VHH binders against EKC/KEOPS complex subunit cgi121 (cgi121). Designs and how they scored, part 105

Target 1, 174 residues: EKC/KEOPS complex subunit cgi121 (cgi121), of Schizosaccharomyces pombe (q9p7j3)
Amino acid sequence: MILPLFPETQVHVFVYENVSNCAAIHEQLISQNPIYDYAFLDAATILYKKQVYSAIIRALEDRRDEQMKTKTIHSEVILSLSPKTEISSAFRQFSMTKKSKNIVVVKIDSKLTEEEEFERLDKLVEGNRVEFSDEELQKLIDFKVLKKNYKLDPSTLENPLASILSSIALRGYS
Short names: E, the ipSAE of ESMFold2; O, the ipSAE of OpenDDE; V2, 0.75 times the mean of E and O plus 0.25 times the DockQ between their complexes.

## First folded at step 13 (VHH)

Design qj87 (from qi7 with R108Y; framework vhh_6qgx_2)
Fold by ESMFold2-Fast, scan of step 13:
Structure qj87 (fold): chain B 174 residues (1-174), chain A 123 residues (1-123)
Amino acid sequence: as target 1 above (174 residues)
Amino acid sequence: QVQLVESGGGLVQAGGSLRLSCAASGFTFSDYAMAWFRRAPGKEREFVAAITYTGSSTFYTDSVKGRFTISRDHAKNTVSLQMNSLRPEDTAVYYCAATYAWDYTVPYAYDYWGQGTRVTVSA
């Protein structure tokens, strides 16, 4: 994908369901293994493609402006999903865990094509890849988790997109 | 409530050793990475060492690598920092901290902080 404000930045987003090796992946992430330099998100927290794109754009804006709060662009994506500027909390709420079943994987600054990244990730992730689409994401979301993470009330829960995007864009000021 | 309590600080001569300990309570210790940071007078908090929640990996800032060792004890809910070959430049207040994230060197990645224990290394 090409982002209008960042046309030179290569971005790929992948969705895997029924992942059986999340504990092994998590061990590689906490050990900072460089081959796992991706943002590994729990799909239970992601409802829309625009939610992921908004977090990516925010992270890229922070990198451009030399205002990243985390060590890597992929960590900054995880932070940017959160309505608050609290890194540990954002990881607890949005990153995959050893008990995750479905994941969303983001790669920024890829030197590879989308298909080449899939080939690489298929060696790391033991699960079924599915289309990155609102339809597929809606099958994997946990609305209880979404409501808690974004502090949604019943009036916003029926159409939460604008509220979620506003929370991501205004992170730290909401 | 979450609590991190440091102990083991004191005055030591250059070349000496100290062992710092941090007792954790009020959260699931086994799910959190633990780290030590330090703050010298007039300076910002600086990363010293970190250990993953499994204990399988450790991380150190270059200036202490080979001299300091971080370890954890899940049964006692403690993290420790063994400091050997101490230098006057190691003089600081040492803080224990806990995070769920794996950006270990970033102070702002940490949820929980102790109140600190003072280490003074004389020339």
Scores: ipSAE 0.749, ipTM 0.878, lowest interface PAE 0.8, mean pLDDT 90

Design qj88 (from qi7 with R108W; framework vhh_6qgx_2)
Fold by ESMFold2-Fast, scan of step 13:
Structure qj88 (fold): chain B 174 residues (1-174), chain A 123 residues (1-123)
Amino acid sequence: as target 1 above (174 residues)
Amino acid sequence: QVQLVESGGGLVQAGGSLRLSCAASGFTFSDYAMAWFRRAPGKEREFVAAITYTGSSTFYTDSVKGRFTISRDHAKNTVSLQMNSLRPEDTAVYYCAATYAWDYTVPWAYDYWGQGTRVTVSA
């Protein structure tokens, strides 16, 4: 995929359900294994494609403006999903855990095609690939988690998109 | 209430050893990476060492590799820093910190901090 605001940046997003090796993947992430240089997100936290794209755009804007708070663009995507801008909290709220079952994987600046990344990720992730679509994401979301992460009240749960996107776009005071 | 309490600092001669300890309470210690940072007089806070929540991997700043060892004890909710072959330039206040993230060298990635313990290394 090509983003209108960043046409030179290659972005790939993959969704896996029923992943059996999340503990093994998480061990590789915390050990900073460069093979796992992706943003591994818990699908329980993602309701819309636009949610993921908004976080990617914010991370790319922060990189362009030399304002990244994290070491890598993929860590910056995880941070950018959070309304709080606190790095540790963002990872707790949105990153894959050893107990995750369904994941969303983001790759930025890939030198590989989408198909080549599929082949690479299939060796790392023991689960079923599904389409990156709002329909598939809505099967994997945990509304209790979503409500807590974005501080949604019951009235906004019926149509939370605008609230979520506003939270992601907020850069704080500066 | 989250608390990180450091101990073990003091005055030591160059070439000597000290063991710092950090006692953690008020959060699920076994889910957090732990790190040591230090601040020398007139300088910014510097990363020293980190250990993953599983204890399987450790990270060190180049100036302490081979001299310092970070370890953790999940049963006691403690993280320790064994400092050997100490140098005058190791003089600093040493801080214990906790994070759920794996950007270990970034001070802003840490959400819990101790008050620090002072280490003075004489020539």
Scores: ipSAE 0.728, ipTM 0.865, lowest interface PAE 0.9, mean pLDDT 90

Design qj89 (from qi7 with R108L; framework vhh_6qgx_2)
Fold by ESMFold2-Fast, scan of step 13:
Order: structure tokens, then C-alpha cells, then sequence
Structure qj89 (fold): chain B 174 residues (1-174), chain A 123 residues (1-123)
């Protein structure tokens, strides 16, 4: 997908359920294997497509403005999901762990089509591909994790979209 | 009550060796990457070395490669830095730090920091 404000930036988002090799993938991420240069997110933390796109847009804005806090654009996406500018905390809250079961994978600056990235990722991820849609994400979310990560009260938990998007947009200022 | 306590600093002559240790408590040590940073007088903190939470990969800044070795002991919740062939340019306060992220060279990526141990290398 091409974002209107960043037409030169290729963005792909993939969702996998029932992933059996998260421990192996995590080992590759921490060793900084270039083949795994993606943002690997725990699907338990993602409720809406707009949540992911808002974090991507924030990361791209920070890169454009030379204000990135992290080393890579994919790390910046992970940071941008967090309501706070605390890198280690953001990774604990949103990144895939060795115990994850469902994951959301973001690729920025891909030179490949979405289909070619799927072929590449299918060789790395031992799980079932599902559509990147609000319907599929809502099957994978953990509302206790979501509430904790965004500091949601019970009154907003039934319709948290605006609160989540505000938290991402105002990261470091709220 | 997170605590990182460094030890092993001191005065040493050029060409000598020192072993720094860092004892960690108050967090799940086995889930965190550990690193050493240093700050020379009048300079910012710079990255020295890091080790993954599994201990399977290590990272070093170019100026210490081949001279320094980072290691960790999960049973004792410690990380160590063996410093060999020390140079006057290695004179600094050395800090251990912990992060859940894998942007190891970025000081801002670290959650927890020790108070530092001073290393002085004389000519």
C-alpha cells in the first residue's frame, strides 16, 4: 500500500495466526539478522488497522523530520504504537515475544510486491496467513493487554479507537 | 527497586587488564539484553558492548573489538566485561545497562542504568 502523505514509501502489513516458531523468530530479531528486518508485533496488542497505520505514519513523520528515537524505521513503528517515548517499554508492550501465538508484521521500504513479501515471510513464519482486517484482528486481540498498554478505563473499552489513535498521535505529549 | 551495581574499576597501566562486573536485581534479568557504556570526561555516553538475553550473540564498538569480551551468568544475574590491552583512551566511567529492545547502540533504548565504576588507564 501507498500512503497519500508518503507516496514514495511502500508499506505492507501481514497477519499470521497460530505461529509455532515465535521463539526461533525472536532469536533472529535479537541477533539483528538483516533477513528479519520487519516490525514483528504481538497481535494481542492490535485491535484496528487504523492503529497500525497511525503508528506507521508517526514513524514516517519522525523519519522525515530527522527525529527518530530508534535505529531503524521498523523499531520506530514499535515505539510509535506506545503512548510514551520509552523504547524498551514499547518493545515489552508491543513486540512479538518467544511466547506469542499470533503476530502482525510490518514492512516499510519494501522493493518487493505484497505477494513477493508473503512468499518471503511464509518461509520465515510457521503459521496461518489471515487477512489484515479489523474482523481478523478482533479475533486475536487480548483486551487486558490493550487496556494496560493504553491505560484505558472501563468506559472507553467498548469503543477505544479514538483513545488509541489519540495516544499514538500525542506520544510524548500526553 | 531495580538495581544494577557495577564493580571492578580502578587504576591500571596501559597494556594491563581489568574485569568489570554488574550485579542485577529487581527485574527479570533473563529477559533483558545487557550492555556496557562508557563516558569519558567532557563527552557523551558511548556504546562499548552488548549481549543478548540468551547470551548467543555479542556486539562491540570497533575500538574495543578483540580486546574486550562481554559475558553473562544467568544463575548469578551478572554481566561482566573483561578488558585486555587497555589504552589511555579507555579511561572513562563504565556503566552497565539493561534493555528489552534490540537497538543495542542507542542509549535511549535502555530502561535501567547502574551508577558507574571508574576506570583510569595511565600511560
Amino acid sequence: as target 1 above (174 residues)
Amino acid sequence: QVQLVESGGGLVQAGGSLRLSCAASGFTFSDYAMAWFRRAPGKEREFVAAITYTGSSTFYTDSVKGRFTISRDHAKNTVSLQMNSLRPEDTAVYYCAATYAWDYTVPLAYDYWGQGTRVTVSA
Scores: ipSAE 0.778, ipTM 0.892, lowest interface PAE 0.7, mean pLDDT 91

Design qj9 (from qi3 with T28S; framework vhh_6qgx_2)
Fold by ESMFold2-Fast, scan of step 13:
Structure qj9 (fold): chain B 174 residues (1-174), chain A 123 residues (1-123)
Amino acid sequence: as target 1 above (174 residues)
Amino acid sequence: QVQLVESGGGLVQAGGSLRLSCAASGFSFSDYAMAWFRRAPGKEREFVAAITYTGSSTFYTDSVKGRFTISRDHAKNTVSLQMNSLRPEDTAVYYCAATYAWDYWTPRAYDYWGQGTRVTVSA
């Protein structure tokens, strides 16, 4: 995808279900292996495509404005999903863990096509790729996790999109 | 109830050695990366060393590579910094810190900090 406000930035988003090697991937992430330079998210935390894109846009805006709080654009995406500016908490809330089963993978500034990134990720991720769509994400979401991360009450859970997007946009104020 | 308590600071002569220790409590130590930062008089806080939650990887700032070694003891919930071949430029307050993130070089990425322990290296 090409974002209208960032037309020179290539963005790819991949969704994998039934991943069996999350512990091995996590070890590579914490060890700073440059091959794993992606934002690896737990799919249990993502309900909408717009949620992911809003975090990407916020991260790109912060990079453009020289206001990034983290060292890499992919870490900034993870932070940007959180309604607060606490980096460690954002990773605890949204990043994949060694116990994750379904993941969302974001690549920014790719020099590769989507197909080439897919071939690369297929070598790293032992799972089934599914379409990045609201329908597929809704099959993988954990509503208890979503409710906790965005502090949603039962009435908001029926229409959480606006609340989630507002939380991402207003990060640092509530 | 989260606590990081440093010990082992003091006065040493150039060329000497010192071991700093940090005792962690009140959080899941085994899930957190641990790091040492330092702040010298008149300078900003500087990254010194970090160790992953598994202990399998370590990271160092260039000025201490080969002289300092970070390690952790999961049974004792302790992280240590062995400082060898100390230089006057190593004079600083040393801070222990913990993060769940893998952004080890950024002070802002750490959600738990110790009170610091003073290291003075004289000629």
Scores: ipSAE 0.776, ipTM 0.886, lowest interface PAE 0.6, mean pLDDT 90

Design qj90 (from qi7 with S57Y; framework vhh_6qgx_2; at its last look DockQ between E and O 0.97; V2 from the best seeds 0.00; counts 0 for: grease 25.8 > 24.2)
Fold by ESMFold2, look of step 14:
Structure qj90 (fold): chain B 174 residues (1-174), chain A 123 residues (1-123)
Amino acid sequence: as target 1 above (174 residues)
Amino acid sequence: QVQLVESGGGLVQAGGSLRLSCAASGFTFSDYAMAWFRRAPGKEREFVAAITYTGSYTFYTDSVKGRFTISRDHAKNTVSLQMNSLRPEDTAVYYCAATYAWDYTVPRAYDYWGQGTRVTVSA
């Protein structure tokens, strides 16, 4: 996929459920293995496609404007999901952990088609690929985690999209 | 309260060795990667070494590779930096730091910092 504001940047997003090897993937991430150069997100923290796209757009805007805070664009996506500017907290709240069961995986600056990128990713992830859709994401979300990460009250939690997107868009401007 | 307390600094002659230690409390030590940074007089804080939360992987800035060794002890909640073959350019205040992230060389990625311990390497 190509975002209109970033026509030179190819992005792919994949969703996996029932992943059995998150601990092994996590080990590769902390060792900084370049084969695993993706943003691996815990699906328990992602309710909407727009949540992910907004974080990607924010990360790309910050890169364009030379305002990135993290070392890689994929780390910047993780930070961009957070309403706060603290990198360590963003990783704690949104990244895949060794205990994760379902994941959302983002590749930015891909030189491959979606199917080619999937073939590479599928060698790394032991789980079932599902569609990147609001329907599938809502099956995987943990609303208690979502409420905590974005500080949603009960009425906002019933329709949280605007609050979440505002948090992503306004981070660092307040 | 979170605390990182460094010790083991001092004056040493070039070619000598020092072992720095950092005692951690107030957080779940085994969840955090640990690092050493240093600040030489008139310079900004620079990355020296990091160790993953498991202890399985270590990272070093080029100028210290082969001379410095970072290690951690989960039973004592400590991180150590063994510094061998010290040079005058290693003179700095050394800081212990902790992060949940894996951007190990980025100071902004670290939530917790110690107050530092001074290392002076004389010619």
Scores: ipSAE 0.569, ipTM 0.823, lowest interface PAE 1.7, mean pLDDT 91
Fold by OpenDDE, look of step 14:
Structure qj90 (fold): chain B 174 residues (1-174), chain A 123 residues (1-123)
Amino acid sequence: as target 1 above (174 residues)
Amino acid sequence: QVQLVESGGGLVQAGGSLRLSCAASGFTFSDYAMAWFRRAPGKEREFVAAITYTGSYTFYTDSVKGRFTISRDHAKNTVSLQMNSLRPEDTAVYYCAATYAWDYTVPRAYDYWGQGTRVTVSA
């Protein structure tokens, strides 16, 4: 997938449900295994495609502007999902944990087709791939976690997308 | 209240050894990777070593590889830095830090910091 704002950068997003080896993946991440050069997100924290795209775009903008706060573009995606400026907090809020069951996986700067990338990732993730869509994401979301992460209240729950996007966009401006 | 308290610093001759210790409290120690940073006079804070939350993996800056060893004790909520074959260029204030992330070399990734302990290596 090519983003209009960043035509030179290929991005792939995958969704997996019922992942059995999140603990093993987590171990590889904390060890900084380059084979696992993805952003592994807990699907329980993701409600919309636009949420993920917004975070990706912000991360790419940060990189373009030489304003990345993290070491890697994938870590920057995780940070960009958070309304908080603290990297560690963003990881706690949005990153896949050992206990995660469903995940969203983001690849930035891919040199492969979507299918080729899937074949590589499929060797790492033991779960069922589902469509990257709002419909599928809504089946995986934990609203309690979502509400907590973005401080959603009853007035914003009717249309949480606007609040989420605002939180992402305005991070660091509060 | 979160606290990281370093100890073990001091004056040592080149070629000597020191063992730094950091006592952690006020947060779930087992959830965090621990690290040591240092700041030499007139220089910026730099990464020295990190250890994952289980202790399974360690990371070191190149200049200390083979000389320094980071370890942690979950029972005591402590992280240690064994420094051998010390050099004058190792002179710095050493800081203990904690992070939930795995950007270990990035100071901003760390939520908690100690007050630091001074290490001076004489020629």
Scores: ipSAE 0.884, ipTM 0.936, lowest interface PAE 0.5, mean pLDDT 95
Fold by ESMFold2-Fast, scan of step 13:
Structure qj90 (fold): chain B 174 residues (1-174), chain A 123 residues (1-123)
Amino acid sequence: as target 1 above (174 residues)
Amino acid sequence: QVQLVESGGGLVQAGGSLRLSCAASGFTFSDYAMAWFRRAPGKEREFVAAITYTGSYTFYTDSVKGRFTISRDHAKNTVSLQMNSLRPEDTAVYYCAATYAWDYTVPRAYDYWGQGTRVTVSA
């Protein structure tokens, strides 16, 4: 998806499956290593491309409006995926953990091309890159995690897109 | 019930030392980063120090770096702040806090907070 309200902002999204070094990556994230300044998400929590783009748009809107609640734009993306504005909870719900197996990686404000970012990430992530597509994401999602994070009932879970996007846009979900 | 209980505050003369402790219960302590914040009279709450859930990395605000040391004990579910070479400007109520996030300097990133312990440093 194109970000028409932020055309000057470079955004790249990458998906990796069968990642063997999540524990090592997590150590770099908690140490605040600037080389790892990306939003590292657990793919078990992401069902749609639009889910990721909606969170990115919310984060960019909050930065534009000087209403960011987190330290970095990438942390703001993680927060923006959550239906609540609780930072610690959002990280528990959506960020990669040392036990993750498949990840979604978001880079905002990249000074590199998509190809250059991929080359850089290939050195950091020991896994198989797959296409950022709804089809590939649907192979990696954990529906129990998705249901819990967005508080979906059985009727909503069968077609959850609108509910998820509404939760991200409003950041309030019953 | 989540509890963070601070202890070790008191009155000390400039150049002295104090050790603050925070006892944690009611959550999985080993999964959370721990931090100390302080609020001086008439001032806003400010970040002092943080330690990762593993204990492997520590972070400090510039004004306390080299004087204060944060540490944690997983067996006792405690986080401690050793404060050396205390200055009158260190006078504040000190708060223990816990977060799963790694935005350590952001008060809003913390789920759980203690009641605070008062530190007074006389000239």
Scores: ipSAE 0.792, ipTM 0.896, lowest interface PAE 0.7, mean pLDDT 90
ESMFold2 (binder alone), look of step 14: mean pLDDT 86; pTM 0.882

Design qj91 (from qi7 with S57I; framework vhh_6qgx_2)
Fold by ESMFold2-Fast, scan of step 13:
Structure qj91 (fold): chain B 174 residues (1-174), chain A 123 residues (1-123)
Amino acid sequence: as target 1 above (174 residues)
Amino acid sequence: QVQLVESGGGLVQAGGSLRLSCAASGFTFSDYAMAWFRRAPGKEREFVAAITYTGSITFYTDSVKGRFTISRDHAKNTVSLQMNSLRPEDTAVYYCAATYAWDYTVPRAYDYWGQGTRVTVSA
């Protein structure tokens, strides 16, 4: 996919359900294995496509402006999902864990086509690939986790999109 | 509630050894990567070493590779830095830090920091 504000940046987003090897993937992530250079997110934390895109756009803006706070663009995506500027907290809130069951995987600056990335990821992830759509994400979300991560009031929980997007956009500015 | 307490600093002659320890409390230690950073007089904080939450993988800055060894003890909630073949340029305040992230060399990636323990290496 092509983002209007970053037309030269290739972005791919993949969703996997019923993943059985999250512990093995997590071990590769903490070892900084270059093959796993993706943002691996817990699908329990993602409700909308726009939530993921907003975090990607924020990360790309910070890279463009030479204001990245993390080591890699994929770490910056994870940070950008958080309403706070605390890197460790953002990873705890949004990154996949060894106990995750469903994941969202983001690739930025791919040198491969979407189809080639699919073939590569399907070899790394032991799960069922599903469409990156609001419908599919809503089947995987944990509303208790979402509420806690974005500090949603009961009144905003019924339609949280605007609150989530504002939190991502205002990260670091309270 | 979270606390990291360093110990083991002191004065040592070049070529000597010191073992730094960091006692962690108030968080789930076994879920966090641990690292040592240092700040020399008049300089910025720099990465020294890190160890994954499993203890299986370690990372070192080039200047200490082969001389320093980081280790952790989950039962005691401690992380240690064994410093051998010390050099005058190793003189610094050494800080213990904890992170859930895997950007180990980035100071901003760390949630929790100790107060530091001073190491002075004389010529």
Scores: ipSAE 0.756, ipTM 0.883, lowest interface PAE 0.8, mean pLDDT 90

Design qj92 (from qi7 with S56Y; framework vhh_6qgx_2; at its last look DockQ between E and O 0.98; V2 from the best seeds 0.00; counts 0 for: pae E 2.2 > 2, grease 26.4 > 24.2, SAP .69 > .668)
Fold by ESMFold2, look of step 14:
Structure qj92 (fold): chain B 174 residues (1-174), chain A 123 residues (1-123)
Amino acid sequence: as target 1 above (174 residues)
Amino acid sequence: QVQLVESGGGLVQAGGSLRLSCAASGFTFSDYAMAWFRRAPGKEREFVAAITYTGYSTFYTDSVKGRFTISRDHAKNTVSLQMNSLRPEDTAVYYCAATYAWDYTVPRAYDYWGQGTRVTVSA
């Protein structure tokens, strides 16, 4: 997919459920194996497609403006999901861990079609691909985690989307 | 309360060796990658070496590769930096740091920092 503001940047997003090898993937991420150059997110933290796209856009804007805080664009996506600027906390809150069961995987700067990228990724992830859609994401979310990460008030917000997107867009400006 | 306490700094002649140690407490050491940074007079803090929370992978800035070795001991909650073949340009205050992230070269990625230990390498 091509985002309108970033016409030369191909992005793919994949969702896997029932992943059995998150511990092995995590070891490859921390060892910085270039084959695993994706953003691996814990699906328990992602409720909306727009949440992911907003983080991607924020990361790409910060790269364009030479304001990135992290080493790689994929790390910057993880940070950009957070309402705060602390990198280690963002990784703790949003990244896939060795205990994760469902994941969202983002590839930025892809030179491949979605199917070609999927074929490469599928060799790395032992799990079941599902559609990247609000319907599938809603089955995988942990609302307790979501509310904690974005400090949502469950008694007043039935539709937290605007609050979440504002947190992503305004991080560091207020 | 989180504490990172460095030791082992001092004065050494060029070509010599020092071993730095960092004792960690107040957090789950086994969940964190550990790193050493240094600050030379008049310069910004720079990355020296990192080791993953598992201990399986290490990373080094180019100027120290082959001379410095980072290691960790989960039983003692310590991380060490063996510094061999020291050069005057290695003169700096060395800081131990801890992060949950894997952006090892980025100082702002680190939650916890030690007070530093001074290493002076004379020509």
Scores: ipSAE 0.506, ipTM 0.797, lowest interface PAE 2.2, mean pLDDT 91
Fold by OpenDDE, look of step 14:
Structure qj92 (fold): chain B 174 residues (1-174), chain A 123 residues (1-123)
Amino acid sequence: as target 1 above (174 residues)
Amino acid sequence: QVQLVESGGGLVQAGGSLRLSCAASGFTFSDYAMAWFRRAPGKEREFVAAITYTGYSTFYTDSVKGRFTISRDHAKNTVSLQMNSLRPEDTAVYYCAATYAWDYTVPRAYDYWGQGTRVTVSA
């Protein structure tokens, strides 16, 4: 996938449900295994495709502007999902944990087709791939976690997308 | 309240050894990667070593590889830095830090910091 704002950067997003080896993946991530050069997100924290795209775009903008706060573009995606500026907090809020069951996987700067990337990732993730869509994400979301992460209240729960996107966009401006 | 308390610093001759220790409290120690940073006189704080929350993997800055060893004790909530073959350029205040992330070389990634312990290596 090519983002219109960043035509030179290829991005792939995958969703997996019922992943059995998140603990093993987590170990590889914390050990900085380059084979696991992805952003692994807990699907329980993701409600919309636009949420993920917004975070990706912000991360790419940060990189473009030489304003990245994290070490890698994938870490920057994780940070960009958070309304908080603290990196560690963003990881706690949105990153896959060893206890995660469903995940969203983001690849930035891919040199492969979506299918080729899937073949590589499929060797790492033991779960069922589902469509990257709002419909599928809504089946995996934990609203309690979502409410907590973005401080959603009853007035914003009717249409949480606007609040989520605002939180992402305005991070660091509060 | 969160506390990281370093100890073990001091004056040592070049070629000597020191063992730094950091005692952690006030947070779930087992969930955090632990690291050592140092700040030499007139220089910025720099990454020295990190250990994952499981203790399985360790990371070092190039200048200390083979000389320094980071370890942790989950039972005691401590992280240690064994420093061997010390050099004058190792002179610095050494800080213990904790992070939930794995950007280990990025100071901003760390939630908690100790007050530091001074290490002085004489020629």
Scores: ipSAE 0.884, ipTM 0.931, lowest interface PAE 0.5, mean pLDDT 96
Fold by ESMFold2-Fast, scan of step 13:
Structure qj92 (fold): chain B 174 residues (1-174), chain A 123 residues (1-123)
Amino acid sequence: as target 1 above (174 residues)
Amino acid sequence: QVQLVESGGGLVQAGGSLRLSCAASGFTFSDYAMAWFRRAPGKEREFVAAITYTGYSTFYTDSVKGRFTISRDHAKNTVSLQMNSLRPEDTAVYYCAATYAWDYTVPRAYDYWGQGTRVTVSA
């Protein structure tokens, strides 16, 4: 996918359900294996495509403006999903864990086509790939996790999109 | 109550050795990466070494590779830094820090910090 504000930046987003090797993937992430240079998110935290795109756009804006707070663009995506600017907290809230079962994987600056990235990721991820769509994401979300991460009250929980997008855009504003 | 308490600092001559220890309490130590940072007078915090929560991978700044060794003991909730072949430029206050993230060289990535222990290396 090409983003209107960043037309030269290649972005790919993949969704996997029933992943059996999250512990092995997590070990590769913490060891900073370059092969795993993606943002690996827990699908329990992602409700909408727009949520992911908003975080990607924010991360790209921070990179463009030389205001990144993390070491890599993929870490910046993870941070950008959080309503706060606390890096460790954002990783606890949104990154996949060794116990995750469904994941969302973001690749920025890929030199590969989407299909080539599929072939690469299918070798790394032992799970079933599904469409990156609101319908598929809504099957994988954990509303208790979403409520906690974005501090949603009961009145916003049934239609949280605007609150989530505002939280991503404002980050740390109170 | 989260605490990281450093110990083991002191005065040593160039070429000598020191072992720093950090005792962690009040959080799930086994889920966190641990790191050592240092600050010389008038300078900012510099990354020294980090160890993953599993203990299987370690990271070092180039100037200490081969001289310093980071290790952790999950049963004792401690992380240690063995410092060999010390140089005057290693003089600093050494800080223990904990993070859930894997951007180990970024001070901002750390949730918890100790108060520091002073290391002075004389020529």
Scores: ipSAE 0.783, ipTM 0.896, lowest interface PAE 0.7, mean pLDDT 90
ESMFold2 (binder alone), look of step 14: mean pLDDT 86; pTM 0.880

